# Designs tried in a protein design chat: VH-VL binders against UPF0246 protein Cphy_1568. Part 27

Target 1, 255 residues: UPF0246 protein Cphy_1568, of Lachnoclostridium phytofermentans (a9kqm9)
Amino acid sequence: MRIIISPAKKMVENIEALPVCGEPSFIDQTNQLLTYLKSLSYEEAKEIWNCNDQLATMNFERIASMNLKTKLTPAILSYQGIQYQYMAPEVLEKDQLEYIQEHLYILSGFYGILKPLDGVTAYRLEMQAKVNLSDKKDLYEFWGSLLYNKLREETDFILNLASKEYSKCIERYVTEDVRLVTCVFGERKGEKVIEKGTYAKMARGEMVRYMAEHKISTMSEVKKFDRLDFSYDENLSNETKLVFLKGESNVRDRK
Short names: E, the ipSAE of ESMFold2; O, the ipSAE of OpenDDE; V2, 0.75 times the mean of E and O plus 0.25 times the DockQ between their complexes.

## First folded at step 13 (VH-VL; framework fv_tixagevimab)

Design j6 (from i3 with light chain A56E; at its last look DockQ between E and O 0.65; V2 from the best seeds 0.00; counts 0 for: pae O 3.0 > 2)
Fold by OpenDDE, look of step 13:
Structure j6 (fold): chain C 255 residues (1-255), chain A 119 residues (1-119), chain B 109 residues (1-109)
Amino acid sequence: as target 1 above (255 residues)
Amino acid sequence: QMQLVQSGPEVKKPGTSVKVSCKASGFTFTRSAVQWVRQARGQRLEWIGWIVVGSGKTNYAQKFQERVTITRDMSTSTAYMELSSLRSEDTAVYYCAADLEYSNSFDYWGQGTMVTVSS
Amino acid sequence: EIVLTQSPGTLSLSPGERATLSCRASQSVSDYYLAWYQQKPGQAPRLLIYYASDRETGIPDRFSGSGSGTDFTLTISRLEPEDFAVYYCQQYGDSPPYTFGQGTKVEIK
């Protein structure tokens, strides 16, 4: 089983907390992207980054001097946000870190796909960014099936905790021999499930932590997730989608 | 630990200038932006301007465009705000705040510097 | 420049109650460019929320941000005694000035 999650936009440098263990699998492609970004004007880069003048200015300087081999931070500690707060990688025990190192992948517009302890530098590049590189019009085309193939080499079961914009890089290439299962965290509103971004991010992070704590390896075990007032709903779920509803109890919890 | 330490209180006469310092520690200063904000007693926060440390690029609120200069010294990890032609209305606590590691958020704030302008 | 208008000016509540604070922008602001601060008397502002809905590290989960476009909300699900303070929103729009709202005072009833 492999777990995929989204990165965060906010990144920090922390070279002391955990050791870097490994290099991004597609560092050559990342270097290609870096070279491309370095070739852009300020205005072009700002458009690609889709950010304000503050970020654009800062990132423009960062890109100009960026070195992918120095001052690296473990990927799992570099990203900042609600998802990562609830994952709380900095307080994971050794065996839990080993679990996520084996099972967890972080999707990235810049790096493609990362293991938790891959060394990364801070960047700004969302997967939906419109780039013109190697006759590709966007990063989806740029990465193509590379990210999926990386996962396929390792597993026939992918648990998707990533947002749609990132999971697209995987979903488009799923073959019959691979089971991709997407987790949905939401609230019931009538006949609909409403996903609130904040709660979804919280739940995704907590799910990863839960899985690491219990060394989860099966779908049935994932279904037992019951943190943050979420519970699995069998009726809304299927072979490719696990729905967790907040504020509801499932049959298993009614013992 | 990450922190911003500002210079001490200032008492100035009208027409003079004041320069407040903001020393950063615990993070990479060159990869940050610093904004300056002031607050008169019992009043709202007022944005003065900001500087991107790496490039030295600045922008000021129109109100202060002709009187304020924001600078930085990368060797000492210190940002400065100089306000000239001081008026009684400039009496306020002045804060520096830093956006660390290109986060697009000002996470850390100085303790504030009281500037009093009086005859 | 973008003008931020906060409401209400003062919010009187008791510990344990829910607080809802509004920040309205004079023009559309990306959700990634809106922050909330808490300020207590005699202290510097403290960042609570960035990117409109992301909590700063160390901030209790009772604080949450939401909204987009011109309407943003800070919610304190259950007020603690230490939460009584003044709250400011700030926008980091496409370009400076990065203006503040006028603040909302949350006071004990």
Scores: ipSAE 0.134, ipTM 0.681, lowest interface PAE 3.0, mean pLDDT 91
Fold by ESMFold2, look of step 13:
Structure j6 (fold): chain C 255 residues (1-255), chain A 119 residues (1-119), chain B 109 residues (1-109)
Amino acid sequence: as target 1 above (255 residues)
Amino acid sequence: QMQLVQSGPEVKKPGTSVKVSCKASGFTFTRSAVQWVRQARGQRLEWIGWIVVGSGKTNYAQKFQERVTITRDMSTSTAYMELSSLRSEDTAVYYCAADLEYSNSFDYWGQGTMVTVSS
Amino acid sequence: EIVLTQSPGTLSLSPGERATLSCRASQSVSDYYLAWYQQKPGQAPRLLIYYASDRETGIPDRFSGSGSGTDFTLTISRLEPEDFAVYYCQQYGDSPPYTFGQGTKVEIK
């Protein structure tokens, strides 16, 4: 089993908490993207980053001096935000850390796909960016089937905990011999499930933590997830979609 | 430990200038952006401008454009905000806040500098 | 210029109660540029929530942010004594100036 999750926009340097234990699998492609980004004018770069002038100015300067081999941080510690807070990788026990290093992949517009302890530098490049490189119209075309093929060589079961923006780079290429199963975390509204983004991110992080604590490797074990007042709903689920519903009210005290 | 330490209180006469410093420690100053905001007693926070430390590029609120200059000294890891042609309405606590690298959030705030403008 | 209007102006509550604070923007604001701060008398603002819904490191999980577009909410699920303060929303999007709401004071009843 392999688990895919989204990155986060906020990144920090935290080298002392865990060691860097690898190089991103597609570092050559990352270097092509870096060379491309360095060739852009400020206005071109700001448009693909889709951000304000303050951040665009910072990123433009950082791209000019970026080094993919120095000042590296383990990917799982570099990304911040609510999903990563609920995953809490910095407090995983050694065996739990070994579990995520074996099973977890982080998707990235810049790096493609990352193991948790791969060394990264801070960047800004969302998967939806309209990168025009070598007649590729965007990053989805740039990455093509590379990311899926990497996963396919290692597993016939992919648990999808990534947002649609990121999971598209896998979903487009999935073949009959690989089961891709998406976890949906939401609330029932009639016969439909409505995802509320904040709770979905919390649940995705908590699911990774839950799986690491129990060394989960099967879909049946995933279905037993019951944290944050979510529970599996058999009737709304199928072989490619596991639906978890939040209770009627989330007023439970977390302390 | 990451922190921003600002210069001490200032009492100024109308028509003069004030320059507030904001010294960073515990993080890479050159990879940050600093915003300046102020707060008059009992009132909301008001944004003055930002500086991207690496390039020195600035952006100011139109209200302050003709009177404010935001600078930095990378050798001392210090940002500065200078406000000229002071009026009594400029009496406020002035804060610096830092956005570090790709964070796009203002996680670190200075303690504030009281600037009092009176005759 | 994007105007942020917070409501209510004052919220009088007891410890243990839920606080719900509203921030409405005069035009759409990307979540990526919406933050919430807590401020106590004589202190600098403290970042609580960034990207509209993500908690800053060290902020208790009783604080949560939600909303998008023009309507944003800060919720404190069970007020603690240290939570009585003024709360501000800020937008810092691609249309300077960056602006703050006028604040919501959460005070002990």
Scores: ipSAE 0.604, ipTM 0.839, lowest interface PAE 2.2, mean pLDDT 90
ESMFold2 (binder alone), look of step 13: mean pLDDT 89; pTM 0.909

## First folded at step 14 (VH-VL; framework fv_tixagevimab)

Design k1 (from j4 with heavy chain E101Q; at its last look DockQ between E and O 0.59; V2 from the best seeds 0.00; counts 0 for: pae O 2.8 > 2)
Fold by ESMFold2, look of step 15:
Structure k1 (fold): chain C 255 residues (1-255), chain A 119 residues (1-119), chain B 109 residues (1-109)
Amino acid sequence: as target 1 above (255 residues)
Amino acid sequence: QMQLVQSGPEVKKPGTSVKVSCKASGFTFTRSAVQWVRQARGQRLEWIGWIVVGSGKTNYAQKFQERVTITRDMSTSTAYMELSSLRSEDTAVYYCAADFQYSNSFDYWGQGTMVTVSS
Amino acid sequence: EIVLTQSPGTLSLSPGERATLSCRASQSVSDYYLAWYQQKPGQAPRLLIYYASDRATGIPDRFSGSGSGTDFTLTISRLEPEDFAVYYCQQYGDSPPYTFGQGTKVEIK
């Protein structure tokens, strides 16, 4: 089993917590993207980053001096935000850390795909950015099947805990020999299921922790997730989608 | 460990200037943006402007454009806000806050500097 | 200029109750630039929520943010005695000036 998750926009330097244990698999492609970004005018770069003038100014300066080989932080510690707070990688035991290093991948518009302990530098480039490099019209085309092929070499079962923006770069290329299963986290409101983004991010992080603590490798085991008041709902689920509802401990009709 | 420490309280006469300092420690100052805000007693917070520390680029609220200068000194890791032509209505607590290391969040705030302008 | 209007102006509640604070913007604000702060008398604001929904470091999980576009909410799921304070939302998007709401005071009922 391999697990995919989204990155986060907030990134920090964390020099002394965990060692860097690897180089991103697609560092050559990352260097192509860096060269492209350095070639842009301020106005072009700001459009790609889709951010305010304060942050665009900061990032334009960062790109100008960026070095992909120095001042690296383990990817899992660099990304911040509520998903990563609930994952809490800093408190994982040694065997749990080994689990995520074996099973977990972080998707990135800039790096493509990252193992938790790959060394990264802070960047801003979302997967939906409209990068026009060579014959490629966006990052989905730029990455093509490279990211999926990497996963396919290692597994026939992918658990998707990433947002649609990021998982699309895998989903578009999935072949019939690999099973991709997406987890959905929501609330029942009358007859509808309402997904609250904040709770979804919390649950995705907590699911990674849950899986590391129990060394989970099967969909059956994933269905037993019961943290943050979520429980699996069989009626809304199918072979490729696992739906978890907040505040619903039993599967029942309301009739 | 990360902190912003501001200069002490000031009492000023109308028509003069004040320069408030904001010293950073425990983080990389050159990768920060600093905003300045003020709060008169019982009022909401009012944004004055920002500086991107690396380049020194600034942006000011139009209300303050003619009277404010925001600067920094990278050798001392200190940001400054100078407000000229002071009026009694400028009496307020002045705060600095930092967007640390490209994070796009203002996690760190100075303790505030009370500036009193006698009417 | 983007105006942030908070409601209610004052919430009078008891410890243990749920508090729901609203911030409505006069124009759409990217949630990437929407923050919530707590301020107690004589203190600087404390960042609670950034990016509309992400909890700042050291902030207890009873605080949560939600919303997008023009409507944002801060929820305190179970009020503690230390939570009685004034709460402000801020936007800092591409349309300067950056602005704050007028505040919601959460006080003991």
Scores: ipSAE 0.626, ipTM 0.838, lowest interface PAE 2.1, mean pLDDT 89
Fold by OpenDDE, look of step 14:
Formats: sequence, C-alpha cells, structure tokens
Structure k1 (fold): chain C 255 residues (1-255), chain A 119 residues (1-119), chain B 109 residues (1-109)
Amino acid sequence: as target 1 above (255 residues)
Amino acid sequence: QMQLVQSGPEVKKPGTSVKVSCKASGFTFTRSAVQWVRQARGQRLEWIGWIVVGSGKTNYAQKFQERVTITRDMSTSTAYMELSSLRSEDTAVYYCAADFQYSNSFDYWGQGTMVTVSS
Amino acid sequence: EIVLTQSPGTLSLSPGERATLSCRASQSVSDYYLAWYQQKPGQAPRLLIYYASDRATGIPDRFSGSGSGTDFTLTISRLEPEDFAVYYCQQYGDSPPYTFGQGTKVEIK
C-alpha cells in the first residue's frame, strides 16, 4: 500500500528538525523546473505562482538563490496547514515515522512526489500552475506518468488522500493492475455528499495518523477509521471510493 | 523563540518625526516581510505599510505615503518605521509584524510601541 | 482598496457557546488570503487563522476559519474564558494595502 496526499501552500525551513533521509526521486526534473523558474521575469513568475504580490516578491528573491541540495528540511515537516496539523508528524513515534516513510507519499508540483523524510526547500508551485516548459503547457503534462510509475513500481494499491488537483496526476495513468481507492470525507446532504475543504483536510491528516498508529495495510482496516466524528458509509462507497460521513454512526464500526 | 522586540515608548511634539525599531530574532529575517500596524486607543487596527526584507520593496497605505518610511537593516535584523510631520491623531500604539519564512502569514508581532504626540 | 466589514460589532456570549464572526470584503479577496487575529486588552494581536482556513501554530482547534470570495467566517466552537477579546480580519490578497476590518468584540454575557 502507498498513500498519497497533497502538499500545503505554506512551507517552513527547519534544518534542525528530524534528519533528512533521502533525496526526491525526481530531483533532476525539479532542477529543470528550478532552472525554468529562474529564467522568468517577475510578472511571469507571479502568474505561475498565482499568489499575491508579497509572496511573489519573496518567492522571486528566493528562487534566484535557491539550492536544492543545501539547508534541507524533511518534507513532512516542511509543509504547514490543517492537514499536516492533524497528521502531527512532529510527534509521531519512531515506528509510526517508519510507517509513513515506507507508505506515505506527498505529491508536489515542484518535486513531483516526495517521501516524508526527503530533503526539500521551501517553494511556491502548485500542481495546477500553468508553465511553458519543454513544450508542456502545465505541470500535469510536465510530470506525465512519472509520478504514477513511481508508485506502480512499489505497489498495486494506492490510497488516495490527495485533493483532486494533485490526485489527477496519478488517476489519469492508473492501470488495470493497480487499485486506486479515493477517500471522501464529507457530510450528507440528501443524496449527496458535500465535502468541506477544511474538514476534508483535517480528516486526511487524521487518517494518515490513524494509519500510522495502527500500521494499517488493508482497505478493510482503513474503513474502520472513525475519528473526527467521521464514519465509513458502505452504501455510498465502492471498490474505488471510500466515503466517510461526518456526524453519522456506523454500527459496524462500533465496538 | 521567534520574536520581534520593538523600541520603547516615544513622546513627540507635533511636526516632529518618530522612528520605531523592530528587532527580529529566532528566525531568518532576510527571508521575511514586515508590516507595520497602528492602533489608537480604543480604535481599530490600521495598516500602515510593509517591507519585503530581502529586496527592500515597500508599500504604504495612501494615508501615510507622504509621511512614512519603512526600512530594514539586514545586518541587525531590524525593521524601522519612521513617521514624519507628526500630528496628535498619530498618537497610537505601533506594531510590527513579520511573516514566517516567506509564508505571507504574519505569525509574529512585536509588543507594540506607544507613540504620544502632544504639544 | 479592499474594505473589510466585520459583523457583528459586539458579540455577547457565555463560555461554552459557539461564536460566529463575519468578515465581508468589498471585493473578492484573491487566493483566500484572509487572516484572523485575536487581540486582548493591552496586548498585540495574535494570528489565529491564515489563508482563510488554516490555523496558526499553537491555535486550538476550537478556532476555525471558512469562506471565500467576499464572505469569510471565524468560528469558535466553544468559547473559553480566554477567548473573550476583539477579533480582526485582514486581507492580504493580490496587492496592498493589506486592510483590516473594524473588529468584532466578543464579550462575556
């Protein structure tokens, strides 16, 4: 099993944190992107980053001197946001950290795909960014099937906890021999499931923690997730989608 | 550990200038932005301006464009706000705030500097 | 410039109650660049929420931010005694000025 999650927009640098235990798998492609970004004007870069003027200014300064090999922070500790707050990687025990290092991948517009303890620098680049590089019009085209193939080499079961913006770089390449299962965290509204971004992020982070705590390896175990008032709904789920509803109880999951 | 320490209170006469300092510690100052905000007694927060430390790029609220200058000294990790042609209505607590490592979120605030303008 | 209007001006509640604070922008705030601050008397503001919905480090989970475009909300699920303060929203969207709302005072009933 491999778990995929989205990165966060906010990143911090902490070189004194946990040791870096690896290099991004596609560091060469990342260097290509870095070189490309360094070649852009401020206006061009700002457009790609799709951020405010302050961030654009800072990022523009940062990118000019960015070095992908120095002052690295473990990826899982660099991203900041609700998802990562609930994952709480900084307080994971040794065996839990080993679990996520083995099973968890972070998708990234800049790095492509990361293991939790890969060394990274802070960057600004969302997967949906529009780039013009090597006749590719966006990062989806740039990365192509590389990210999926990386996962495919390691597993035939991918648990998708990533947002659609990031998971689509995997979904479009899924082959018959690989099972991709997407977790949906939402609330029931009639016959529909409504996902609220904040709660979904919370749940995704909590799910990763849950899986690490219990060394989850099967879909049936994932279905037992019951934190943050979420519970698995069998009727709304299928072989490729696990639906968790907030505020509802599943008798099956009660002990 | 990460903090901003501002200079002490100021008492000024109308027409003079005041320069408030904001010293950063515990984080990489050169990779941050600093905004200045003031608050008169019992009043709302009022945005004055900001500076991107690395480049020194500044932007000021229109109200202050003619009277305010925000600067930084990277060697001392200190940001400055100078307000000239002081008026009684400039009496307020002035705050500096810094973002956290290019995050564009102002996580850290100084303790504030009281500036009193009186004849 | 973007004008932020907060409502209500004052919110009187008891500990344990839910607080809902609104921040409305005169125009759409780009990329959800909306922050919420808490300020207690005699203290500097403290960042609660950034990017409209992300909690700052050390902020309890009873604080949550939501919204997009022109309408943003800060929710305190269960008020603690220490939560009675003034709350400000700030937009730091596409370009300066990074204006503040006029604040909402959450006071004890």
Scores: ipSAE 0.327, ipTM 0.756, lowest interface PAE 2.1, mean pLDDT 92
ESMFold2, look of step 14: ipSAE 0.589; ipTM 0.834
ESMFold2 (binder alone), look of step 14: mean pLDDT 89; pTM 0.915
ESMFold2 (binder alone), look of step 15: mean pLDDT 88; pTM 0.909
OpenDDE, look of step 15: ipSAE 0.313; ipTM 0.751
ESMFold2, look of step 16: ipSAE 0.566; ipTM 0.820
ESMFold2 (binder alone), look of step 16: mean pLDDT 89; pTM 0.912
OpenDDE, look of step 16: ipSAE 0.047; ipTM 0.669

Design k2 (from j4 with heavy chain S103D; at its last look DockQ between E and O 0.62; V2 from the best seeds 0.00; counts 0 for: pae O 4.3 > 2)
Fold by OpenDDE, look of step 14:
Structure k2 (fold): chain C 255 residues (1-255), chain A 119 residues (1-119), chain B 109 residues (1-109)
Amino acid sequence: as target 1 above (255 residues)
Amino acid sequence: QMQLVQSGPEVKKPGTSVKVSCKASGFTFTRSAVQWVRQARGQRLEWIGWIVVGSGKTNYAQKFQERVTITRDMSTSTAYMELSSLRSEDTAVYYCAADFEYDNSFDYWGQGTMVTVSS
Amino acid sequence: EIVLTQSPGTLSLSPGERATLSCRASQSVSDYYLAWYQQKPGQAPRLLIYYASDRATGIPDRFSGSGSGTDFTLTISRLEPEDFAVYYCQQYGDSPPYTFGQGTKVEIK
């Protein structure tokens, strides 16, 4: 089983944190993107980053001097946000870190796909960014099936805890021999499930922690997730979607 | 540990200038932005301006456009705010704050510098 | 420039109660460009929330941010004694000035 999650926009640099234990699988493609970004004017880059003038200015400077081989931070410790707060990788025990290192992947617009302890530098590049590189119109085209193929080499079961913006890079290439299961964290509103972004991010992070703590390896075990007032709903779920509802309980999953 | 340490209190006469310093430590200063904010006694926070340390690019609130200059010294990891033509209404605590992660969040603040303008 | 209006001006509550603070912008602000600060008397502001809903490092989970467009909310689920302070919102719009709201004072009832 492999777990995929989204990155965070905010990144910190901490070279004295946990040791970097690997290099991004697609560092060559990342270098290609870096070269491309370095070739852009400020205005062009700002448009791609879709950010304010401060961020654009700072990131423009960062890109100009960026070196992908030096001053690296483990990926899982670099990203900052609600999801990562609830994952709390900094307080994971050794065996839990080993678990996520083996099972967890972070999708990235810049790096493509990362293992938790891959060395990264801070960047700004969302997967949905519009780039014009090598006749590709966006990063989805740029990465193509590379990210999925990386996962496919390792597993026939992918647990998707990533946002749609990032999971699309995987979903569109899923083959019959691979089971992709997406977790949905939401609230019941009549016959619909409403997924609130904040709670979803919290739940995704917590799920990763839960899985690491219990060394989860099966979908049935994932279904037992019951943190943050979420509980699995079998009726709303299917072979490719696990629905967790906030504020409800499922008696069957508490056995 | 990341921190910003500002210079000490200032007492100035009207019409003079004051220059407050903000020394950064514990993070890469050259990859940060610093904003300056002031607060008069019992009043709201007031944005003065900011500087992108790497480029030296600055922007000031319109109110201060003609009187404020924000600079930085990369060699000493120090940001500066100079306010000229001081008036009594400039009496306030002046804060520096740094965004050191290129994320448009000012996580760290200086302790503040009291500037008193009186005749 | 974008004007931020906070409400209420003063919020009188007891420890353990829920606090809801509003920050309204004169024009739409991306949720990635809204921050909340806490300031106690004689102290510098402290970042609580950035990107409208992300907690800064070390900030307890009783603090939460929400909202989009022109309406943003800071919620303190259960007030602790140390939470009585003034709270400010700040916007980092497309370009400066990065204006503050006028603040909301959360005081003990």
Scores: ipSAE 0.028, ipTM 0.594, lowest interface PAE 4.3, mean pLDDT 91
Fold by ESMFold2, look of step 14:
Structure k2 (fold): chain C 255 residues (1-255), chain A 119 residues (1-119), chain B 109 residues (1-109)
Amino acid sequence: as target 1 above (255 residues)
Amino acid sequence: QMQLVQSGPEVKKPGTSVKVSCKASGFTFTRSAVQWVRQARGQRLEWIGWIVVGSGKTNYAQKFQERVTITRDMSTSTAYMELSSLRSEDTAVYYCAADFEYDNSFDYWGQGTMVTVSS
Amino acid sequence: EIVLTQSPGTLSLSPGERATLSCRASQSVSDYYLAWYQQKPGQAPRLLIYYASDRATGIPDRFSGSGSGTDFTLTISRLEPEDFAVYYCQQYGDSPPYTFGQGTKVEIK
């Protein structure tokens, strides 16, 4: 089994809690993207980043001096935000770290796909960016089937904990010989499930933590997830979708 | 730990200038943006401008553009805001706040500098 | 200039109650550039929520943000004595100047 998750926009560098243990698998493609970004004018780059002048100015300076080989941070510690807060990778025990290093992949518009302890540099490039490189109209075309093929080499079962924006880069290329199963975290409203963004991010992070703590390797074990007041709903689930429903309160006490 | 420490209170006469400092420690200053904000007693926060520390590029609210200069000194990790032609309505607490390295959030705030303009 | 209008101006509540604070923008604002701050007398603002919904480091989970476009909400699920303060929303998007709402005072009653 292999697990895919989204990155986060907020990133930190120079974390000393865990060592860097690897290089991103598609660093050559990342270098192509970096060279492309460095070739852009400020206004062209700002359009691709889709951000305000303050951030665009900061990122333009960062790109100009970026070195993919220096000042590296383990990917799993570099990404921040609510999903990563609930995963809490900095406090994982040795055997839990071994579990995520074996099973977990982080998707990235800039790096493609990352092992948790791959060394990364902070960047801004969302998967939906309109990169015009080699006549590819966006990053989904740029990455093509490369990311899926990497996963396919290692597994016939992918557990999807990523947002739709990121999981599309795998979903578009999945072949019949690989099962992709998506976890949905939501609330029942009438006969349908409504996924509230913040709760979904919390649950995805907590699911990774749950799986690492219990060394989960089967779908039946995943279905037993019951943290954050979520529980598996058999009637709304099927062979490619595991639905977890939250109770009525938006915010629950945590111990 | 990450901190922003501002210079002490100022009492100024109308028509003069004030220069408030904001010293950073515990993070990489050159990879930050700093905004300056003020608050008169009982009023909302009012944005003055920002500086991207690396390049020194600035942006000012139109209201202040003819009177404000925001600068930095990378060797001392200090940002500055200078407001000229002071008026009594410039009496306020002036804050610096930093957006640290690709975060797009102003997590760190200085303690504030009271500037009083009176004759 | 994007005007942020907060409501109510004052919210008088007791500890343990739920507080719901509104911030309405005069034009659409990306979630990515909307933040909420808490300010107590004599103190600098403290960041609570960034990206409209993400809690800043060290902020307890009784604080939550939601909304998009022109309508944003800060919710405090169960007020603690330390939560009685003034709350501001800020936008810092593509259309300078960056602007703050006028504040909502959450006071004990």
Scores: ipSAE 0.404, ipTM 0.766, lowest interface PAE 3.7, mean pLDDT 89
ESMFold2 (binder alone), look of step 14: mean pLDDT 88; pTM 0.899

